VH-VL binders against DNA-directed RNA polymerase V subunit 5C (NRPE5C). Designs and how they scored, part 29

Target 1, 233 residues: DNA-directed RNA polymerase V subunit 5C (NRPE5C), of Arabidopsis thaliana (Mouse-ear cress) (q9m1h8)
Amino acid sequence: MEETMAEEGCCENVESTFDDGTNCISKTEDTGGIESKRFYLARTTAFEMLRDRGYEVNEAELSLTLSEFRSVFGEKPELERLRICVPLRSDPKKKILVVFMGTEPITVKSVRALHIQISNNVGLHAMILVLQSKMNHFAQKALTTFPFTVETFPIEDLLVNITKHIQQPKIEILNKEEKEQLLRKHALEDKQLPYLQEKDSFVRYYGLKKKQVVKITYSKEPVGDFVTYRCII
Short names: E, the ipSAE of ESMFold2; O, the ipSAE of OpenDDE; V2, 0.75 times the mean of E and O plus 0.25 times the DockQ between their complexes.

## First folded at step 15 (VH-VL; framework fv_ecleralimab)

Design s3 (from p3 with light chain H91S; at its last look DockQ between E and O 0.28; V2 from the best seeds 0.61)
Fold by OpenDDE, look of step 15:
Structure s3 (fold): chain C 233 residues (1-233), chain A 121 residues (1-121), chain B 107 residues (1-107)
Amino acid sequence: as target 1 above (233 residues)
Amino acid sequence: EVQLVESGGGLVKPGGSLRLSCAASGFTFSNAWMHWVRQAPGKGLEWVGRIKSKTEGGTTDYAAPVKGRFTISRDDSKNTLYLQMNSLKTEDTAVYYCAREYEWYYAFDIWGQGTLVTVSS
Amino acid sequence: SYELTQPLSVSVALGQTARITCSGDNIGSKYVHWYQQKPGQAPVLVIYDDSDRPSGIPERFSGSNSGNTATLTISRAQAGDEADYYCQVWSYSSDYVFGGGTKLTVL
């Protein structure tokens, strides 16, 4: 009767003090409105994203504090009040709508209900859905029935603006002329440009399309700036 | 509905001049790169030239056979593309199509029905 | 000058698969577009960017491009597919170039 002593392997909590100056956003137990804070962060990032995409955004929306946000929308914001509708700076007749979805699973029924609700909005050329739940395949297909492009973002992807990260390279979006000049300058075919996938976080943030080209500048001391170009595929 | 409608075609003598127009509707014309493509009777398609959007510099490019004789211009306030043809030759006889460039693809997604230009003595 | 070569004509039986080729030097390094033109009509874009279909173009139309040859494939050929087909490319060195066109006959 050999008593096999189960060696309780002490998982020594190696407190790896990663001294990386990532300001641990101290989980201040904001005991209050975790939900309101989430919507504040996501909505702010959405406005920044829309600005960077060339939409007309009010600076007051970008400078709004969490306290001010809570004063306006409360601790449990109504999702319809959180909606953003702004015109394109280059074409004020074209508007984009940002819709914040609830925590319920997104179904074909919910997409159809949304379609009916927004049908009276004149000049919509694009829509962004901020998701708090998974969208099934049928609901995704139902998004193709809109007369304009619909993008989806998990709310988690909007809690932090990816462009504000200190280590992020400078990204510049080329226009079509600049792309053509680049190809001519370097004697390149379009297929010979290095690729960036549409699913890339920067591509999604900027709303870049297939065939667009970005200039990426990496600054590395003491070597200086390194520039690369990538085509969206 | 997105549409292009060419006009101004006709009979002209060698050495003569003709101006074609293309009226655009159903899209933001000012943002579009616009082209002329021609097709001689019973022949294939031949690119004639392009004009970029004003926001992209509004510059023009021409095929070698028409360079120095043809001029492409646009009036965005009228949603109209033009082709001024000078020093016309018999080999310029063709149906002339106005076409929109398809976004970033260097393809032509919208075409007019064309207008016939006949250069004959 | 850059040139695209197409066969003058291709025949296909009804319900069979037609293949129209477009040949050019290192054409696989370029994006190829295809147009359908019926008699007395303007050209219609049927394939862009080698293999993508515009909205409203049937799934029977497909494209491929590799090496020196691009191919337009029309599966389950219908009488309405009888037309002239043109390939087209753009390059920084050659601007916009069309192939000579291929007449597709459906038998």
Scores: ipSAE 0.829, ipTM 0.957, lowest interface PAE 0.5, mean pLDDT 91
Fold by ESMFold2, look of step 15:
Structure s3 (fold): chain C 233 residues (1-233), chain A 121 residues (1-121), chain B 107 residues (1-107)
Amino acid sequence: as target 1 above (233 residues)
Amino acid sequence: EVQLVESGGGLVKPGGSLRLSCAASGFTFSNAWMHWVRQAPGKGLEWVGRIKSKTEGGTTDYAAPVKGRFTISRDDSKNTLYLQMNSLKTEDTAVYYCAREYEWYYAFDIWGQGTLVTVSS
Amino acid sequence: SYELTQPLSVSVALGQTARITCSGDNIGSKYVHWYQQKPGQAPVLVIYDDSDRPSGIPERFSGSNSGNTATLTISRAQAGDEADYYCQVWSYSSDYVFGGGTKLTVL
């Protein structure tokens, strides 16, 4: 797989999703409530990041509850409606755009289409892509052709704001039967699970093997626990 | 040396019963998910069923054509897998292989040489 | 009810590259495993997880899987490669499924 890892078990999501608040690759198996919760958390973190970077962010967005988010965007939000465009406080002519990408693989074609789509926004000086799928190296190279810096964040990295809401996750190792039950419950193929590199220090310390799954539980008020699963590769 | 050895095949009339055994050696049998796979003469491979390790529930799963007629069991103290075949049909005529699931891969890395079951009047 | 389709036979000249296909609806979302079976013998796993080789399988055996087609590739085909080849998947919906098999003939 194309999974990239940093030490401490951080990894980028690949073309696999599971029920931890992320949208499954199969749209027929999605639960709208879980989809909206995942986008709510990531979008709230994005606003907090933008405020901390000096952008003018409406305080109502920072304090938006999950219920209020669902009232505005629904249980299965349309991704274009989730976009964030806010000006720098110090120079309101400079704007940043945050785009939430779908679960489809990101290709050079999709990057070029995005470039054309936003070309009429003359004030853009930066952009952030929130990813739900792997971006191949050709697509990554295409990002360098934008006239400004484009950052990418896997949606998993935005589910919790680590600078404000530090929470030690609970980690559980699934046995083989528990993994199969997970796959059946969520109508997932084995290949659709996000990956964690076998060389990761966490993986090696606990002696985890390829195909094992770890369950990671983040606790966050007021929405409660948020669960992710990672498969060793 | 990792080995699987099937036995108990033979000729049986339609409606009859037969019990196959598979003796395992060279690995920790009690940790393995074990399978039966069959192959009719001159035909392709067909999954028959599976039994999970006892520590992971020991449950069985079967292919539709054999469900309700075949029963897979295991005796971990004897390192032996069993296939009880009841209400046999001519369509059950095949070489029956036992196979070990490869770790967590849903693949079969160790196979026996098979035992022939012929269902004929 | 998931089905895997393989061609009934494939021929390859000695020393050339053989490609055996396994077709299924969105098979690229599943891990594909491949088995070699020589006459009168049990199957042998030659590729698992699309492209990985078990210990003892030569590098000339390789695999790929994308979209609706998985492919087993055997480079520098040898007489000893003449066998039946089966693809296989597991799916949460269908459990274990084999393809119908492909007879590889080395000319």
Scores: ipSAE 0.608, ipTM 0.888, lowest interface PAE 1.2, mean pLDDT 84
ESMFold2 (binder alone), look of step 15: mean pLDDT 95; pTM 0.962

Design s4 (from q4 with heavy chain A32Y; at its last look DockQ between E and O 0.62; V2 from the best seeds 0.69)
Fold by OpenDDE, look of step 15:
Structure s4 (fold): chain C 233 residues (1-233), chain A 121 residues (1-121), chain B 107 residues (1-107)
Amino acid sequence: as target 1 above (233 residues)
Amino acid sequence: EVQLVESGGGLVKPGGSLRLSCAASGFTFSNYWMHWVRQAPGKGLEWVGRIKSKTEGGRTDYAAPVKGRFTISRDDSKNTLYLQMNSLKTEDTAVYYCAKEYEWYYAFDIWGQGTLVTVSS
Amino acid sequence: SYELTQPLSVSVALGQTARITCSGDNIGSKYVHWYQQKPGQAPVLVIYDDSDRPSGIPERFSGSNSGNTATLTISRAQAGDEADYYCQVWHYSSDYVFGGGTKLTVL
């Protein structure tokens, strides 16, 4: 009688009580306001991300309240009105476009339609697609036909700004000179730096490229600051 | 189209001086590290030196054989790279290429067609 | 100074696979780049970061790097692949270092 001990995998739902003053999205029955709230959060995070990437962002967009957002865009925002187009601070001729996609499946046809729609935009050097549905392989391949880099973000990844988490270490992005100085100072080979994957949430938030290096500072009382470096791979 | 075009090559006597220019087009020249690479007749490629972007301090580095004799500079307003060569030696005889550094890779993605420098008595 | 060593020449039959090696001390811990140079032309980047191809470079070109040897592989060799090939690395003490070059002959 072999007692097959059913390993009850306790999926401990680590309810990470984010005790940060971000009000629990109480399941309040405001069913009509859920969509507008999602777009508000995602759009705000997108502006913060663009600011942190070195784009020119109006402070008024960063300080916009949910009430003000709803007054401007309504409870069911038109997706085209939610679009963000801002110039790079270091090169005002270079603009990035943020496009919010609908809940419909994203197809090659949808991507081509978007491509046609934005073809008249002069100075676009990058685009971010905020997705509410999964993109199939064919649609992903169609994104490579754009003359600039296209990034995709599930809207869920933008509902919370990952950089505002209290427990997040200080992250500094090295320029190419600083990276080289680091390698020379420590007599390091290129592959000897610890790795950070491109899919990492911080890497994606900051739009970091392969071979860039970040300085990560952990502050722990009473031990003090611990510094590490990671290379994007 | 992305292009680099070298000029200023020619015949010079040992101990003489020559200034090379490289005109860049089709990319934001000021954002990139730029290089000189040379190739002696029938020999391999040899790195000569570089200049970093102004935003990263514009520092120059040189290969040991040319250090103290050669100077690299740039004029971003003219999209032009320069190589001032002083105290030229017969061993400096080569085709000189300007090259663009490829992003973060320490590789050269764009090359000029080169200009010939001949140092002879 | 850091040095890279390449064979002086490699021969390959038409349609066969050519392999060009680049040897250096602990080169596997570095990223290796490869250039093609045809007679009277400027070098062209064909492989960067060990194995990545620039746009416009055929899939027949591939790269690998491990231990003390990097390898450029050219599958289904064509007459147009006849050229000099150079490996290159960056080194913290020697800056940009080229190999001596390998002449590839297609037979």
Scores: ipSAE 0.819, ipTM 0.955, lowest interface PAE 0.5, mean pLDDT 91
Fold by ESMFold2, look of step 15:
Structure s4 (fold): chain C 233 residues (1-233), chain A 121 residues (1-121), chain B 107 residues (1-107)
Amino acid sequence: as target 1 above (233 residues)
Amino acid sequence: EVQLVESGGGLVKPGGSLRLSCAASGFTFSNYWMHWVRQAPGKGLEWVGRIKSKTEGGRTDYAAPVKGRFTISRDDSKNTLYLQMNSLKTEDTAVYYCAKEYEWYYAFDIWGQGTLVTVSS
Amino acid sequence: SYELTQPLSVSVALGQTARITCSGDNIGSKYVHWYQQKPGQAPVLVIYDDSDRPSGIPERFSGSNSGNTATLTISRAQAGDEADYYCQVWHYSSDYVFGGGTKLTVL
């Protein structure tokens, strides 16, 4: 597409062939268009996030345009059709499920219903809920009863992929062995590393857990790169 | 559900050898760092050694008193941890436990029942 | 090599609070883990990372760690708390180190 979502001008009773960004559109209070765009952006970010976490993601999903999304799912998509289920590349028997929740308040009853719906899906090892509403205290507690990790993301947090910002520092995730070698090299124990909280946006993007360590590289103009390490808490 | 079961303990003379096994069930054995910990009769707990997951290189580490004499190995297809003990000394007399490391905490959350090794003439 | 020191024994009256110490050079910079071992049984993790409880461990068990001393605290001691208790750390050069153990007697 030549412009992002802009395609040719349009006008009532007049159709013109404009090449340079002019469109004849009348877009007043189109809630369906806004909903489909929000789901498209969030779903695209979710696929990119899953790829970056090591899941096998079909390239066609990553390259899907808004217009293609709308032709498949419509202007007001059915949430069940938006679900994503992909296998972990390193262990294809392990799958992650992404569920897009509606605008209704999320209660314990909603969580239990979801649990029942997915009980027959063998191989699920993780789940992500994309939220459009708040969960009450009891609903949040109910998520801990799932036999695997359940993450939640407000849909607003997925409208932009934070890893595409050009001035973000480089993030590298250490495995357990690499963490231990770091500790030995510097004569340190785990507790002595600087912390990075689980709520940090990059931590959440990569799905990192407590005790994992990230290597953060900042580009610094006068001298070059400098490196810090942070332990997730 | 989650279990570790040691076997292979017994009586052996100084200078002899013995091989211990630890059968794991109820968790994905190949994902975890596994350990041997021993306890001499009437004494405290003493770490013997560990083996890391094969995906991280399968490196082993040993406590000084056993280094060069003991070898830890694992067979992920059988969910089994092994301890080969050579050049045994009377000081090696102990109950030997296998243990699973608790995630990234450097702690032991699952222990076997132990198997007794007695080294005496 | 890094060493941890525990008292050989501690006594507590039924219903009272027991405190078991674990001493080590700068132990406050390390995460301390605690195990309970009853006679003839394998150890059980009761505290990890200084003060966290695994699932199934009652709130009566708590821990703290600062300076050169970590402490396991058992409130409202019960007869079933009679056991040996071990502290443990990881050290970058000594790897996994246990204390010598403390026998808790509930009177």
Scores: ipSAE 0.598, ipTM 0.876, lowest interface PAE 1.4, mean pLDDT 87
ESMFold2 (binder alone), look of step 15: mean pLDDT 94; pTM 0.960

Design s5 (from p3 with light chain Y92S Y96H; at its last look DockQ between E and O 0.59; V2 from the best seeds 0.65)
Fold by OpenDDE, look of step 15:
Structure s5 (fold): chain C 233 residues (1-233), chain A 121 residues (1-121), chain B 107 residues (1-107)
Amino acid sequence: as target 1 above (233 residues)
Amino acid sequence: EVQLVESGGGLVKPGGSLRLSCAASGFTFSNAWMHWVRQAPGKGLEWVGRIKSKTEGGTTDYAAPVKGRFTISRDDSKNTLYLQMNSLKTEDTAVYYCAREYEWYYAFDIWGQGTLVTVSS
Amino acid sequence: SYELTQPLSVSVALGQTARITCSGDNIGSKYVHWYQQKPGQAPVLVIYDDSDRPSGIPERFSGSNSGNTATLTISRAQAGDEADYYCQVWHSSSDHVFGGGTKLTVL
């Protein structure tokens, strides 16, 4: 009775445990100082993200120091003043809005109030909500009532720009033509590309959609560069 | 409302030429990959060709039966797609549809109502 | 050239489930799209990416794709579902390829 040990090929999902080097922001900063610093970091990362998504971003916003930020917005920033509204470089008629939410639970009522508040904004084609609290299922469903795509980010996900991490691979987003050339060059079928999930932090940062393809370059000294392609699913 | 409207169909003799137009409205035409699809009377759908967006190089591809005879072009300032058909054959007789490619999916989400081209002696 | 094969016709009783097949070499490795065409009308996209529905398409329409066969399934068939149905894929050498079409009759 030869027990054929079925080698369960552990497809090690290389969960790249991005070791969140949560730099322990030292506990010693005054509570007001901590809040202003969080908004500064999140807002800066949001501008960087929008730039990398192809929006028009003022370099002055990207170069703003914490001291300058506090001078403009104070130690307890008004959330409405933190809002970002920028046009798409390729289509200036299309604007994205970034809204910073409060610490209160986000309800359907909160979402509806926001919808009314932004209804007068002409040319909005997308919105990002920066969350400091959990959103319930009903509030999430209420976001689908907007006439444009709404993305949500926990503020914690914006405290550090994931693309600036020293160990991060270089990511290049292929256009549609480049994707087709890739598939033709390698005689690949549409489903034969390795997958990257929409929930992935890079996918979310770049705002990538299903069927887009990214080129990922890993640099390992002394071996050189390793290139892989992944399709968003 | 998103719409495509074909025009320019008609009767033409074998060896003749015809130019079709497709007027687009309700979407950013300049970003869209646009296609021509034809359907012979009582037959199935046949892909004719495509033109990519200008931002993607604006290149064209054609099905083998029409390659060298048909030319697809676009005027983004007019939101208009064109199909120049030269050296027409009787087998080119069909309803010609203009279609938009659906983002990244290689599907056609918007179609015109089509225009009839009849090639007859 | 890459080819897609569909049955010429399928019949379904009112309220029953219709299945229309589309066969192609290794079609399961491709994404399949489906179109409905009524007489004298333009085609309408009813399924994309094997199984996704455009807005406004009833939940009665579903798609699957595996191996060498994709299937369009129409549950609880209605008289208004009588039409020609076409499958379509993208191919690296042939670009866009349509099936021959299937006439669905609702009895």
Scores: ipSAE 0.809, ipTM 0.949, lowest interface PAE 0.6, mean pLDDT 91
Fold by ESMFold2, look of step 15:
Structure s5 (fold): chain C 233 residues (1-233), chain A 121 residues (1-121), chain B 107 residues (1-107)
Amino acid sequence: as target 1 above (233 residues)
Amino acid sequence: EVQLVESGGGLVKPGGSLRLSCAASGFTFSNAWMHWVRQAPGKGLEWVGRIKSKTEGGTTDYAAPVKGRFTISRDDSKNTLYLQMNSLKTEDTAVYYCAREYEWYYAFDIWGQGTLVTVSS
Amino acid sequence: SYELTQPLSVSVALGQTARITCSGDNIGSKYVHWYQQKPGQAPVLVIYDDSDRPSGIPERFSGSNSGNTATLTISRAQAGDEADYYCQVWHSSSDHVFGGGTKLTVL
């Protein structure tokens, strides 16, 4: 049975009948160490996600170790220093910003303050908020006033990169013209494509929007590839 | 502030030519798929053709009655859509609208006020 | 050569509900868009994707689509709703197709 700060009332008959200084110190160090590890994992996944979405990401960020992260940002990182801002490879004048939010509830005031803070960031075309707390519905509505799309991810959803799961299919995003050619080639109407939900984890990972089409290739040995197309709904 | 403004309409004889322009403002014209739609006097709307964004191939498609006679082009540096109309027929008499395709929906969310083309001997 | 058929005219009493139909072979498998056109004016998109409203279109405008018929519904009809209404689809071989239009008269 594990011994955590929050696990009270667990079995005491395993190696723990006393309270020593190491246990106390370990709990406080674990709290700080856990925080830096969570930010490290989420930030690394964010860089991988941005690379896979077509942004220019420095390879050093993708290969950063936890110890290197802690050397730069510390055990209790300052959230503003964790921000990521990278250009789109296909149009380097377009940038995306990733902001790591604190543990305080996110309100309309918080969103307005963020809007003002970034108002002079030239070329910003998209933003991702990494959340540690619940965002109330007024704050969510306030995000729609930004001149670009704002996505939110609970930090827990970024602690592992979902695209690295076993037997994950190959996903290719069609542009609008490629979608039309697909429909014409098969004499299909838009509604006749199978759907993929907008809230699906892979859809969220790639930042896909309604009406976009993904080509999904399932590679199965010794049988050849199976290709399907799904429209985001 | 999002606007489409057509110009270049007028009277022309059968067999003649005319070039229409559509000036766009208030949106990123270079990303948009743009269309021409016409309306004969007292009649309904009829799709004429479209041009895709250059980043997605810049290709054109036309309705059967105008294919081979009409040419759609765009100048993204001037935010302007063009319709070159050749070998005009009396059946081409209409108000010509330019329209913007709404994202990925195959719908037209922004229209100009139209320009009248009259083909008459 | 996909075709859409609309009634030539529809009348509705002020404050009542108007329904304008658009018929086509298997139109329920297609997304239908609707436009309002007042005399001397350009068309205005009022419904897209069968039932969605663009920003600025009042909730009085709604749409449905199933089988061979799509319907534009205008509840609590106002004098200002008097106009021509067109349905439109995209078809993989016919491209963009409009219905013939329906003149709505508010009495």
Scores: ipSAE 0.541, ipTM 0.850, lowest interface PAE 1.9, mean pLDDT 86
ESMFold2 (binder alone), look of step 15: mean pLDDT 94; pTM 0.953

